VH-VL binders against Ras and Rab interactor 2 (RIN2). Designs and how they scored, part 11

Target 1, 92 residues: Ras and Rab interactor 2 (RIN2), of Homo sapiens (Human) (q8wyp3r787to878)
Amino acid sequence: FQNYLRVAFQEVNSGCTGKTLLVRPYITTEDVCQICAEKFKVGDPEEYSLFLFVDETWQQLAEDTYPQKIKAELHSRPQPHIFHFVYKRIKN
Short names: E, the ipSAE of ESMFold2; O, the ipSAE of OpenDDE; V2, 0.75 times the mean of E and O plus 0.25 times the DockQ between their complexes.

## First folded at step 6 (VH-VL)

Design s18 (framework fv_romlusevimab)
Fold by ESMFold2-Fast, scan of step 6:
Structure s18 (fold): chain C 92 residues (1-92), chain A 121 residues (1-121), chain B 108 residues (1-108)
Amino acid sequence: as target 1 above (92 residues)
Amino acid sequence: QVQLVQSGSELKKPGASVKVSCKASGYTFTDYAMNWVRQAPGQGLEWMGWINTYTGNPTYAQGFTGRFVFSLDTSVSTASLQISSLKAEDTAVYYCARSKYFYGSGYFDYWGQGTTVTVSS
Amino acid sequence: SYVLTQPPSVSVAPGKTARITCGGNNIGRKSVHWYQQKPGQAPVLVIYYDSDRPSGIPERFSGSNSGNTATLTISGVEAGDEADYYCQVWDSSSDHVVFGGGTKLTVL
């Protein structure tokens, strides 16, 4: 049973790093953002959100969504796509 | 139990080619990127690049384009590094190391044991 | 290219605390990973994402990262901790993993 979530951290001038988070199955996007703010040492967490990138498309995840459930649904698709969760600034 | 097992040491003359393999086991091969790291005798670690094990797309660090080729055989969970037109300065231990897909390498949680490539006349 | 600076060597007496630094411009905005390498062996991850410890790594190993300096701290140093230690970050401007030059820890 997989309770990990891979999240990339995107900074405009610092580059991209990532963390693997050990999370509960029904953790919310809001909870993930709080963990990311702490682990990526973000001083202005209100300016960041969790985004989902699938192929060349992307979307901002609402605070009350469940990233692990989204991950499970993407893995179950007939033609699986590569996807990434990215913690980044809401505006560039 | 995750393991990365590399091929044995190689002694080559300048101008020859060598192929180093890295066989993965204990996890889903395509869920992790495979990285290559070089260490010349008495020197530090130098990242050469990585290959996306799902797509097969390689990314090379600036100093490692041309003579260096990353490849995969997904059916046997193996990544390979080929070096052509070998030079004395290619003498090093070559490591494979796995990382998560984080728009780059992230961190390397498992490493192969290393393959020593010695190039001398 | 982004550069990480480590002291070439650090000496410490058994049972004392060793501190190995990794300097980089605004490194506190990046995530730092640390590896231990013993002679003739592959590197082993000892700290990831600044301060997280992999399963199997003793609590004596800890990390921090702020401003321009990241630090690997080894408390209660044992003879078996003698090794080269490398810090590592990802630099998006070069699309490149960057390693520090390594620090040789000697336990006297």
Scores: ipSAE 0.006, ipTM 0.596, lowest interface PAE 13.8, mean pLDDT 84

Design s19 (framework fv_romlusevimab; at its last look DockQ between E and O 0.05; V2 from the best seeds 0.00; counts 0 for: pae O 10.4 > 2, placed apart)
Fold by ESMFold2, look of step 7:
Structure s19 (fold): chain C 92 residues (1-92), chain A 121 residues (1-121), chain B 108 residues (1-108)
Amino acid sequence: as target 1 above (92 residues)
Amino acid sequence: QVQLVQSGSELKKPGASVKVSCKASGYTFTDYAMNWVRQAPGQGLEWMGWINTYTGNPTYAQGFTGRFVFSLDTSVSTASLQISSLKAEDTAVYYCARDKFYYSSGYFDYWGQGTTVTVSS
Amino acid sequence: SYVLTQPPSVSVAPGKTARITCGGNNIGRKSVHWYQQKPGQAPVLVIYYDSDRPSGIPERFSGSNSGNTATLTISGVEAGDEADYYCQVWDSSSDHVVFGGGTKLTVL
């Protein structure tokens, strides 16, 4: 079984790209942001955060949350919900 | 318009049971978790736990695992709290509160008006 | 378990700025939500995720969170702002909701 988290990178002037990250089940949002800053080569990482988009709403994820736990709960729902983890600018 | 309407106040004797209901309207009931919060006279807010309105699975805070039961009737968009073997220290206002984002939320955007349960001889 | 500490009361003159603190170990790593409760009424959400306002909450209400302290700030305080104010987090390690003890704001 793979420990993967798919994260979209959204940039205002270039649209959206995605990466699949190999991460531990208890990685924090803070750690995911650090990995994203490195992998997407952002120059100003303090301006970015990880967001959850679900049910047409956005939520900025606090640094001490666990994205894999959120993914597991969303996956366990009997009704399908489309969701995305998005690394993007905080004031966008 | 989102609204949570709770059942009326109750005056009970020690050892009795009470059921507090919370009827939701203006949104899809099963999309949002329901939380229960109590407030004893002159005291602050105390979280009692929550219930998953889609699966019916409750989670109780420490100290609420025995005499307190959360339940649902999704056909009428209603969450209920039952308290058995009532004690004087159960005297409080009981609130239902909607969890804004089911999976990643820990905040409450809408509250019921509260139900006062008074337990006295 | 995780504990949030608020001062029991804060007094402020009308038109001035009230600051209500919420202390917690590394609270800056958490998202803090704030509720206003007027006498005899249910709580009302006034700030979520540290600094966001729900629709209908005046811009006079703002929030910040860093280090070990979150702060609710109310500028231009009015008599109608007299209430109890509660901070709240979700503690991910215990999956529990935690409230602060509440702060009574008096406008005098």
Scores: ipSAE 0.008, ipTM 0.693, lowest interface PAE 9.5, mean pLDDT 86
Fold by OpenDDE, look of step 7:
Structure s19 (fold): chain C 92 residues (1-92), chain A 121 residues (1-121), chain B 108 residues (1-108)
Amino acid sequence: as target 1 above (92 residues)
Amino acid sequence: QVQLVQSGSELKKPGASVKVSCKASGYTFTDYAMNWVRQAPGQGLEWMGWINTYTGNPTYAQGFTGRFVFSLDTSVSTASLQISSLKAEDTAVYYCARDKFYYSSGYFDYWGQGTTVTVSS
Amino acid sequence: SYVLTQPPSVSVAPGKTARITCGGNNIGRKSVHWYQQKPGQAPVLVIYYDSDRPSGIPERFSGSNSGNTATLTISGVEAGDEADYYCQVWDSSSDHVVFGGGTKLTVL
């Protein structure tokens, strides 16, 4: 699988912007969040998390999950899936 | 087209300082981290650390703190390694190596040709 | 600290298959990268992410990684393949890059 991960940054007032991250196959969600915090210049990363949007559902990814494996799994399914990794604020 | 060109061989005396440069071309310098690797004569590869080419923040491997300094001149796409208070044990070939990752160190897809630093009385 | 273990040397006859191992605790959970270094030259990436091959590297080079052992396989070995080979990982616990001790491949 390719060593890139597309992540959208969702802000309340600015919409969504996307960046392509170069990540290792076994990079954790925690690590991805750290990368996102830096790339998107987030000042309060503790209030953000990585979410998966797939099949019209939102899933907050646990820190010890592997986004690249999730990506690979989704691509390996017989039916094509449209999915997005989104870095956004955790709702209170 | 990606190239890393390092400065020439150095012969130094103990206690002196040396600065090895690594000029990058063929890509956006600040998009990829730069690593430094040491190889003593007849020995294996030893990772020295890496520098974030965008932020300029260096990270040094254990054993390479103090006398070793990573620096950048982004205006000329150049990473540099400075070694102060040189010792005979610093005699080695020093490589710069481009990391495929921006944020952290991963694997190295392009290498400089190496710079031989010889420390001798 | 995380340690990678390679055999100091491997010998193979021309046309045969060489296998260079890289041992590490639960290395199968890591991404292993391999470098070739010929005498007097800089290392060259030959395998990354366990089994991916950079452009320009012959298909004779392949890699695998499972359990506690990663393996670089060179089929149809040629005289030009004689070199030192290093495995490499990134250790998340220490945030350090770790190289194996290197393996000298001799083509008989």
Scores: ipSAE 0.005, ipTM 0.704, lowest interface PAE 10.4, mean pLDDT 90
Fold by ESMFold2-Fast, scan of step 6:
Structure s19 (fold): chain C 92 residues (1-92), chain A 121 residues (1-121), chain B 108 residues (1-108)
Amino acid sequence: as target 1 above (92 residues)
Amino acid sequence: QVQLVQSGSELKKPGASVKVSCKASGYTFTDYAMNWVRQAPGQGLEWMGWINTYTGNPTYAQGFTGRFVFSLDTSVSTASLQISSLKAEDTAVYYCARDKFYYSSGYFDYWGQGTTVTVSS
Amino acid sequence: SYVLTQPPSVSVAPGKTARITCGGNNIGRKSVHWYQQKPGQAPVLVIYYDSDRPSGIPERFSGSNSGNTATLTISGVEAGDEADYYCQVWDSSSDHVVFGGGTKLTVL
């Protein structure tokens, strides 16, 4: 199936740039981070991770989690949740 | 406002089972992950795992699979820990602790008061 | 499995500064949280995300984290600060929460 994952690239003093990735349902957070490092041309990928920004809170995702499943779970919640996947520095 | 209230102390014989409950109040139960942490007498804090309060899916740390079961009753905002086939080494204080996040990757901002489980013959 | 190392005990005179260390490989890349536990009580969060302080925690408590060592600093130590202190991280590669072994702070 055609499954898309929108990922924003966050840098200090930079407008958000983003890419929509065509991914499989069981793509891991580690796989997404590898794609993002290449697509956003990151030279120090070990300093970056995939974060979930939801309810004004940043949540770092574990390497062996499935962003598409997290997306589906958040969409299934009855309360409104506006969320974004963001590839950003761990310490920024 | 936020409170986690645990069930009372338990004294059990080896081979018995025990269920420790943790009742949450003052917040939306399903918006925060619930963690379990134990502390054996005179020892440090040991993370046992967590449960996703929305999906009900538990994750156990190594060494806590099999005899240990995390469960929920969302209608009463309660998380529970069941230990089967109790052994003397299960003697400990068991804490529930709220994770700041939906998924257990943050810090524990609120803790239950602890439930002492003593296993002796 | 990721491991955090704390000294078993630290002694400090009243009014002086105590420093409790938490060692871990590249711990400066992780976020460190600190808990205080008094005898017979549940742990209480005193520092989160390396250096942030929860409401109600005195400004005498501060934290830092760089390289392979995180440090909890308690200035102007009071008798009431006597407790066990635990550092904690979340390890993204194993998806596990890790606690240090704890440090008993004695004020004497």
Scores: ipSAE 0.595, ipTM 0.901, lowest interface PAE 1.9, mean pLDDT 91
ESMFold2 (binder alone), look of step 7: mean pLDDT 93; pTM 0.950

Design s20 (framework fv_romlusevimab)
Fold by ESMFold2-Fast, scan of step 6:
Structure s20 (fold): chain C 92 residues (1-92), chain A 121 residues (1-121), chain B 108 residues (1-108)
Amino acid sequence: as target 1 above (92 residues)
Amino acid sequence: QVQLVQSGSELKKPGASVKVSCKASGYTFTDYAMNWVRQAPGQGLEWMGWINTYTGNPTYAQGFTGRFVFSLDTSVSTASLQISSLKAEDTAVYYCARSKWYYGSSPFDYWGQGTTVTVSS
Amino acid sequence: SYVLTQPPSVSVAPGKTARITCGGNNIGRKSVHWYQQKPGQAPVLVIYYDSDRPSGIPERFSGSNSGNTATLTISGVEAGDEADYYCQVWDSSSDHVVFGGGTKLTVL
């Protein structure tokens, strides 16, 4: 079983970096945020959250959502829009 | 500009069927899921389920399988709820409400005005 | 199944602060939305994602969510705030939306 989640890291100064995470199907947004804080070396993880950018809209994802389930839903459309996940400060 | 307009009140006998419609305007219909919420007289809000307006795939909450059917007519931006074999306990106001279809934690930002369904002999 | 608990009623004097609670196991890890419903009307979203206000909702309305309790706070309460208030979460394990039982706010 291979499940990948691409997450961009948006930092106010250093530009945008990204990582591809190997994750379980029912990993929560809370779990993803914890992994991101560790991998991106964030010292104030409570100030960050996972956002979904889809088409022209982006939304903060609640901690109890499942990013892989969201990803699967977006991919289920015959002609899906472009989307990506961004780990960034809640207020910036 | 965003508006959800529901069909008018229905008075039905037990065993009959009813279809409640919810017509959307002012936004791209397929970008939002449509939720159905029931409110029995003097009681609270009860989530019945949702339908993915892009795929047409419905999801029903516990207690709303079998007699309840969610459907779409995307050509007229309308979602519908059909209740078969009506029972007295189906007497309620039925609301449609939109949410982002790509995740369940989305708030219900716009609601229809509600449709009263009364089941009595 | 996940359950949200609200007090059935709260009474407050005009100009005072009303606090309506929504109890749930580890609700502080979920996103809470609040709806206002006046008699004969559809619900209106007043707070979303714990503490955000939709445009048009007065600053008197605020929300918080921590531990096992989310709270809707209405400061400087006015007669027009009389309504039923419902909290709502999404339970990811069941993929179901859950509403609290509702709280009737009376301004006396």
Scores: ipSAE 0.017, ipTM 0.689, lowest interface PAE 6.4, mean pLDDT 87

Design s21 (framework fv_romlusevimab)
Fold by ESMFold2-Fast, scan of step 6:
Structure s21 (fold): chain C 92 residues (1-92), chain A 120 residues (1-120), chain B 108 residues (1-108)
Amino acid sequence: as target 1 above (92 residues)
Amino acid sequence: QVQLVQSGSELKKPGASVKVSCKASGYTFTDYAMNWVRQAPGQGLEWMGWINTYTGNPTYAQGFTGRFVFSLDTSVSTASLQISSLKAEDTAVYYCARKYFYGSGYFDYWGQGTTVTVSS
Amino acid sequence: SYVLTQPPSVSVAPGKTARITCGGNNIGRKSVHWYQQKPGQAPVLVIYYDSDRPSGIPERFSGSNSGNTATLTISGVEAGDEADYYCQVWDSSSDHVVFGGGTKLTVL
């Protein structure tokens, strides 16, 4: 892993902003969400989660998963995949 | 806006140590990893590794462990490379470089380079 | 370990087209970036993500990447294009940056 993760922040009726997070290789989704809440200044972090958007499919990442491992797997696939990690509200 | 400014050239004797610094400005220092790239006289670019500016954790390419140490001073947005027990083959220009985006990304900003010459 | 192969030198007459290749196993599945380095200077990004140009880089510079070969093409070559050119990829299996050995472009 290169130990950095690009995360987009999606707000209702706002554009997406992104930040590059520098994290250890096996940081959990729970830890990433905590960092995102601080960096994006959200007042209600319990309403947000980290999602993976790939192949037009949204997947909410469980708190005990490892985003860097997911990123590495997607980069290693035979065909290019456009994917994004998005920190957004669980309910729109 | 974004700048990486490195310390000046160094002339050292074999066995000495040297510390090269790279001061970042114009962006949030901890949002990007800092990479080190070496170029010996007449040779190509050689990736040495990188340091996580958020955690301070360094990762070294094969061949750059032991005598080479990456470090940070986050309070002044500075990354440093220390080389101990200098050898003649350490003579090179050392660059710091910021890498943009995912693992497949590119180096968008480079320091101007620091020449380290090791001679008797 | 992943290896990128570049010819050590390429010579081209002024106004003609230079082509600098970067060979790698299935390199067409990777994103290739190209850097120009003039004597005594830091490298400068000239092409990123196979074919995109940074602001300020002339349209004469273009890139392609397919199969086992990526190519940097410089049309209407000028004396000021003399430099060393390096290709670069990220090797996902080792999580390492890989540079090609560099190509010296001579305009004469």
Scores: ipSAE 0.009, ipTM 0.591, lowest interface PAE 12.2, mean pLDDT 83

Design s22 (framework fv_romlusevimab)
Fold by ESMFold2-Fast, scan of step 6:
Structure s22 (fold): chain C 92 residues (1-92), chain A 120 residues (1-120), chain B 108 residues (1-108)
Amino acid sequence: as target 1 above (92 residues)
Amino acid sequence: QVQLVQSGSELKKPGASVKVSCKASGYTFTDYAMNWVRQAPGQGLEWMGWINTYTGNPTYAQGFTGRFVFSLDTSVSTASLQISSLKAEDTAVYYCARSKFYYGSYFDYWGQGTTVTVSS
Amino acid sequence: SYVLTQPPSVSVAPGKTARITCGGNNIGRKSVHWYQQKPGQAPVLVIYYDSDRPSGIPERFSGSNSGNTATLTISGVEAGDEADYYCQVWDSSSDHVVFGGGTKLTVL
């Protein structure tokens, strides 16, 4: 598998943009958030986190989790589920 | 039960090569990464790198490029470390240790260690 | 590269509490693992993910991690706890495992 992670950027009243990140398998959510802050040009990275959106449910990912592992686990499910990694403000 | 069994001690002259083997049992070999850790006499633990047992891809720490080669034979659940052009400073106990691929690389099982002595 | 600092030695009387520190810049944001190594033996995992214990490790072993210091605490120390102790983190930014220099615990 290619080690790409697609991350959507959601801003209040700005719609949604996305970027595909080339990341290592062992990269943490903290590291992904640092990359996102730089690539999406956020000035207040402490107010943002990486979220998993799956089955109409939002889950904030803890900083020491591994998004590539989460992605692999979701892909291993017998029934297909649509999911997105979203970098957004902790508070809407 | 999970077990990592390493090959026996080696006594080599400078310039020779050595191959240390680590045979895994009691688990699915390709579900865990294999790491190599060195400990020189009277010194601390030094991480050398790891090999992805599923893909075969090795990653070396900065001090361990060139003369050091990680390999595996998945048919017999064995990982190996080869050191070429041996130097006196390679004298150490070499450990293999398994880790999860995605869980922050703690080592839950270790081999017993292989002592490599390089002397003229 | 990321560096972990441990005191080279700690001495404690039997039955007392030993505390072994592991210093690192913002180490509280990383997950710390601890290993015990007795002379002539391979290391043994005693604490993982800051404070979790593997099966078979006594409850008197505990860990904490905040700010710039992680600590391994051994209460009711026994002679059999005499060993070298190493802290370890995964530095995902460099994709490298980092070990502390080790602390020799002497029990009287």
Scores: ipSAE 0.005, ipTM 0.595, lowest interface PAE 12.7, mean pLDDT 84

Design s23 (framework fv_romlusevimab)
Fold by ESMFold2-Fast, scan of step 6:
Structure s23 (fold): chain C 92 residues (1-92), chain A 120 residues (1-120), chain B 108 residues (1-108)
Amino acid sequence: as target 1 above (92 residues)
Amino acid sequence: QVQLVQSGSELKKPGASVKVSCKASGYTFTDYAMNWVRQAPGQGLEWMGWINTYTGNPTYAQGFTGRFVFSLDTSVSTASLQISSLKAEDTAVYYCARSKYWYGTAFDYWGQGTTVTVSS
Amino acid sequence: SYVLTQPPSVSVAPGKTARITCGGNNIGRKSVHWYQQKPGQAPVLVIYYDSDRPSGIPERFSGSNSGNTATLTISGVEAGDEADYYCQVWDSSSDHVVFGGGTKLTVL
């Protein structure tokens, strides 16, 4: 069934735009990237990927990972962690 | 406690096949990816690839396609590495190591290693 | 492909500070992890995401990462710290995990 995922969109010259996506628990990173390309109106989706910013560091998510499962793991930690999902260019 | 326990050492002849297993315990098997890392005698660590324990989808590093196969048996929380058509250059210690599902994460727990020796 | 360069060996006296470097092009833009490996044993994670310590790793271990060099620093070095140390990153352009060649730390 349905759940929500907040994703920020990072552009060099236009600042940060975010969207809350309505997603299933098993949704893959590839699925999320396709949704983001459409909703952020990206013309070159092959240049973008979904990144996780957590503990002051960036990680690119592999296409077959599950963002909702990653989110659940981070929420289960005893101390709060600052984390964000960011759709951005692979190369700057 | 988290443990990764690997199968025992193997001595094989060139052209044979070998299967190394890695049994996980102390955590939910499908919550973490399993990586394979090779270390030739006296050499450094070399990443071979990883397998998504939830989907079963493997990803191989360059140089480890064809003869190398990553597989899972989730019913017993075990990941396996099979090497076919063994060559002398495959002689190494093979480690399994746990990571989170995204690229760029650390390997927080490692198996004890399995020594595979290929000689005639 | 992306390459991490470590000195092959570093020697330090007990109680002093050891610094092990890991060089890579724009490595400061990547997350660096460090592993300790003693003879006949599996590697152990000692620093992750540049500067964080896993539970059980003493505060003597610290890390930094900027520009083209990441550094593992071990203060108050003890005989038990003698080991091989490996740095590790993920290279986004190749989707490949890259290890440094390793540094043998000798405590004399």
Scores: ipSAE 0.007, ipTM 0.631, lowest interface PAE 10.0, mean pLDDT 85

Design s24 (framework fv_romlusevimab)
Fold by ESMFold2-Fast, scan of step 6:
Structure s24 (fold): chain C 92 residues (1-92), chain A 120 residues (1-120), chain B 108 residues (1-108)
Amino acid sequence: as target 1 above (92 residues)
Amino acid sequence: QVQLVQSGSELKKPGASVKVSCKASGYTFTDYAMNWVRQAPGQGLEWMGWINTYTGNPTYAQGFTGRFVFSLDTSVSTASLQISSLKAEDTAVYYCAREFYYGSGAFDIWGQGTTVTVSS
Amino acid sequence: SYVLTQPPSVSVAPGKTARITCGGNNIGRKSVHWYQQKPGQAPVLVIYYDSDRPSGIPERFSGSNSGNTATLTISGVEAGDEADYYCQVWDSSSDHVVFGGGTKLTVL
């Protein structure tokens, strides 16, 4: 129930950067994407989504999921996975 | 009280090995990643890498592979840095610093530092 | 590899405002943290996530970050602020932490 979410921003021409977001426990993936679009100043937010990178694999998060709940679930596993939330283009 | 307490200063000869320890108290050890930072005399801060306190998996910065090993003893909430085949260029103050595991990137609590001097 | 550049030194008179810059490509898209280090002591976090202050850090410390430059501003500078100051980011592409070279603040 920590109130911080670390999100990396991946852009083809500007490399990768990151932001730590102050978020509510029930913030949705849609809410996070909206915050990211504003903070990373993307002009075409409809082309981006929030992804979970875990164990060398990518998973696009559905808009109605809860990143803080996903984070808590991954952390609570017996051998927790190393993971990152990445805001990036759906294609490429 | 949240704190990180490091082991005492070391004076070593070239070719020797050293182990610097960092004991955490006042918080849940596995909720925070442990980072290692080096500072050579008169120089700036140099990030060496971090260790996942739950899994034990380390990540090393470029230049700190091979001779440097990060480890944990979770039974006593302690992280350790081992340096083998010591060289004069390893002379520095070594700091441990905690980072909130899944959300920060900032080092809010630091150990007091351990001076490692490598000389004949 | 990502690089942060700081001026090696900044001098300021007591009671005036000091500004310490941290340059990096598109640094305004990263979260910048600032540390104060006094001689013989461990660094202390003074600003995190561009502009937030940890508990215990005076309001005269503030931060900003936009474009290619982040700035630590210390207003009403006191003799006790004399220290080395370091900026720091996490570079997500390499999963590596990067520190600036440090700036020595001298209070004349």
Scores: ipSAE 0.007, ipTM 0.614, lowest interface PAE 10.5, mean pLDDT 84

Design s26 (framework fv_romlusevimab)
Fold by ESMFold2-Fast, scan of step 6:
Structure s26 (fold): chain C 92 residues (1-92), chain A 119 residues (1-119), chain B 108 residues (1-108)
Amino acid sequence: as target 1 above (92 residues)
Amino acid sequence: QVQLVQSGSELKKPGASVKVSCKASGYTFTDYAMNWVRQAPGQGLEWMGWINTYTGNPTYAQGFTGRFVFSLDTSVSTASLQISSLKAEDTAVYYCARKFYYGSGFDYWGQGTTVTVSS
Amino acid sequence: SYVLTQPPSVSVAPGKTARITCGGNNIGRKSVHWYQQKPGQAPVLVIYYDSDRPSGIPERFSGSNSGNTATLTISGVEAGDEADYYCQVWDSSSDHVVFGGGTKLTVL
């Protein structure tokens, strides 16, 4: 598995802000959220979570999931759609 | 399902104005920024700017201020580009392109509208 | 103004590997997207976020991005791959999209 995870952080319909994170293969969603809060300078990290956006559908990732494993599974699909990991507010 | 359909080709004289339209379908129009990209004959892709489809706020790249206006008609899911005081150097194919929901690339493009400015 | 530099042309024999480079200052800190444009057609996204492929793009297409160079690699090149290829980034400091000048891939 790759040790990099690209995470987007931007308002919908706005300029792009994102980070490429160097991460361990078994890093959890909770660990990624903590890194994102620091890197994106978020003052209220408890209001944010990591989401998977694929095929215009949002999926909030549970804290005990492994983003690198999810990424590998998406890449292994025979006809994968475009997907993004997005750090954003839980409630709009 | 997702489609961006642009208006037909235009042949204009210098000093005239032209309006190129881009009709979106198959998705929620106001959730995605719309970008405009120009390509002069035999040249590369040139980013002109974008418009926020929810707020209507346009952003223009350097070189595309003044004569160029981005606008929307959200009731028919259409973005438009108007070019005033046309010059020969405005001859190009104009593309609308949808930006990734949370990203900086473009996942869907209109077919392009050829604008030819000649006397 | 941020600038992306591509070679104007690359020639490759059928079945061989083509490599198209995109040079930019610290481009490895940015996300690179690649588009294929055939004559008379709109561009088509072939690689996004450095190395991801959209559904429908064959695995022969791959990408990388490190340091000052991003690369689009097309293995087992076919005649149908002949096209212009453009790299693209978003420059956060200016909030502007930047395209490379394009590379014409010729399959001989």
Scores: ipSAE 0.006, ipTM 0.663, lowest interface PAE 9.5, mean pLDDT 85

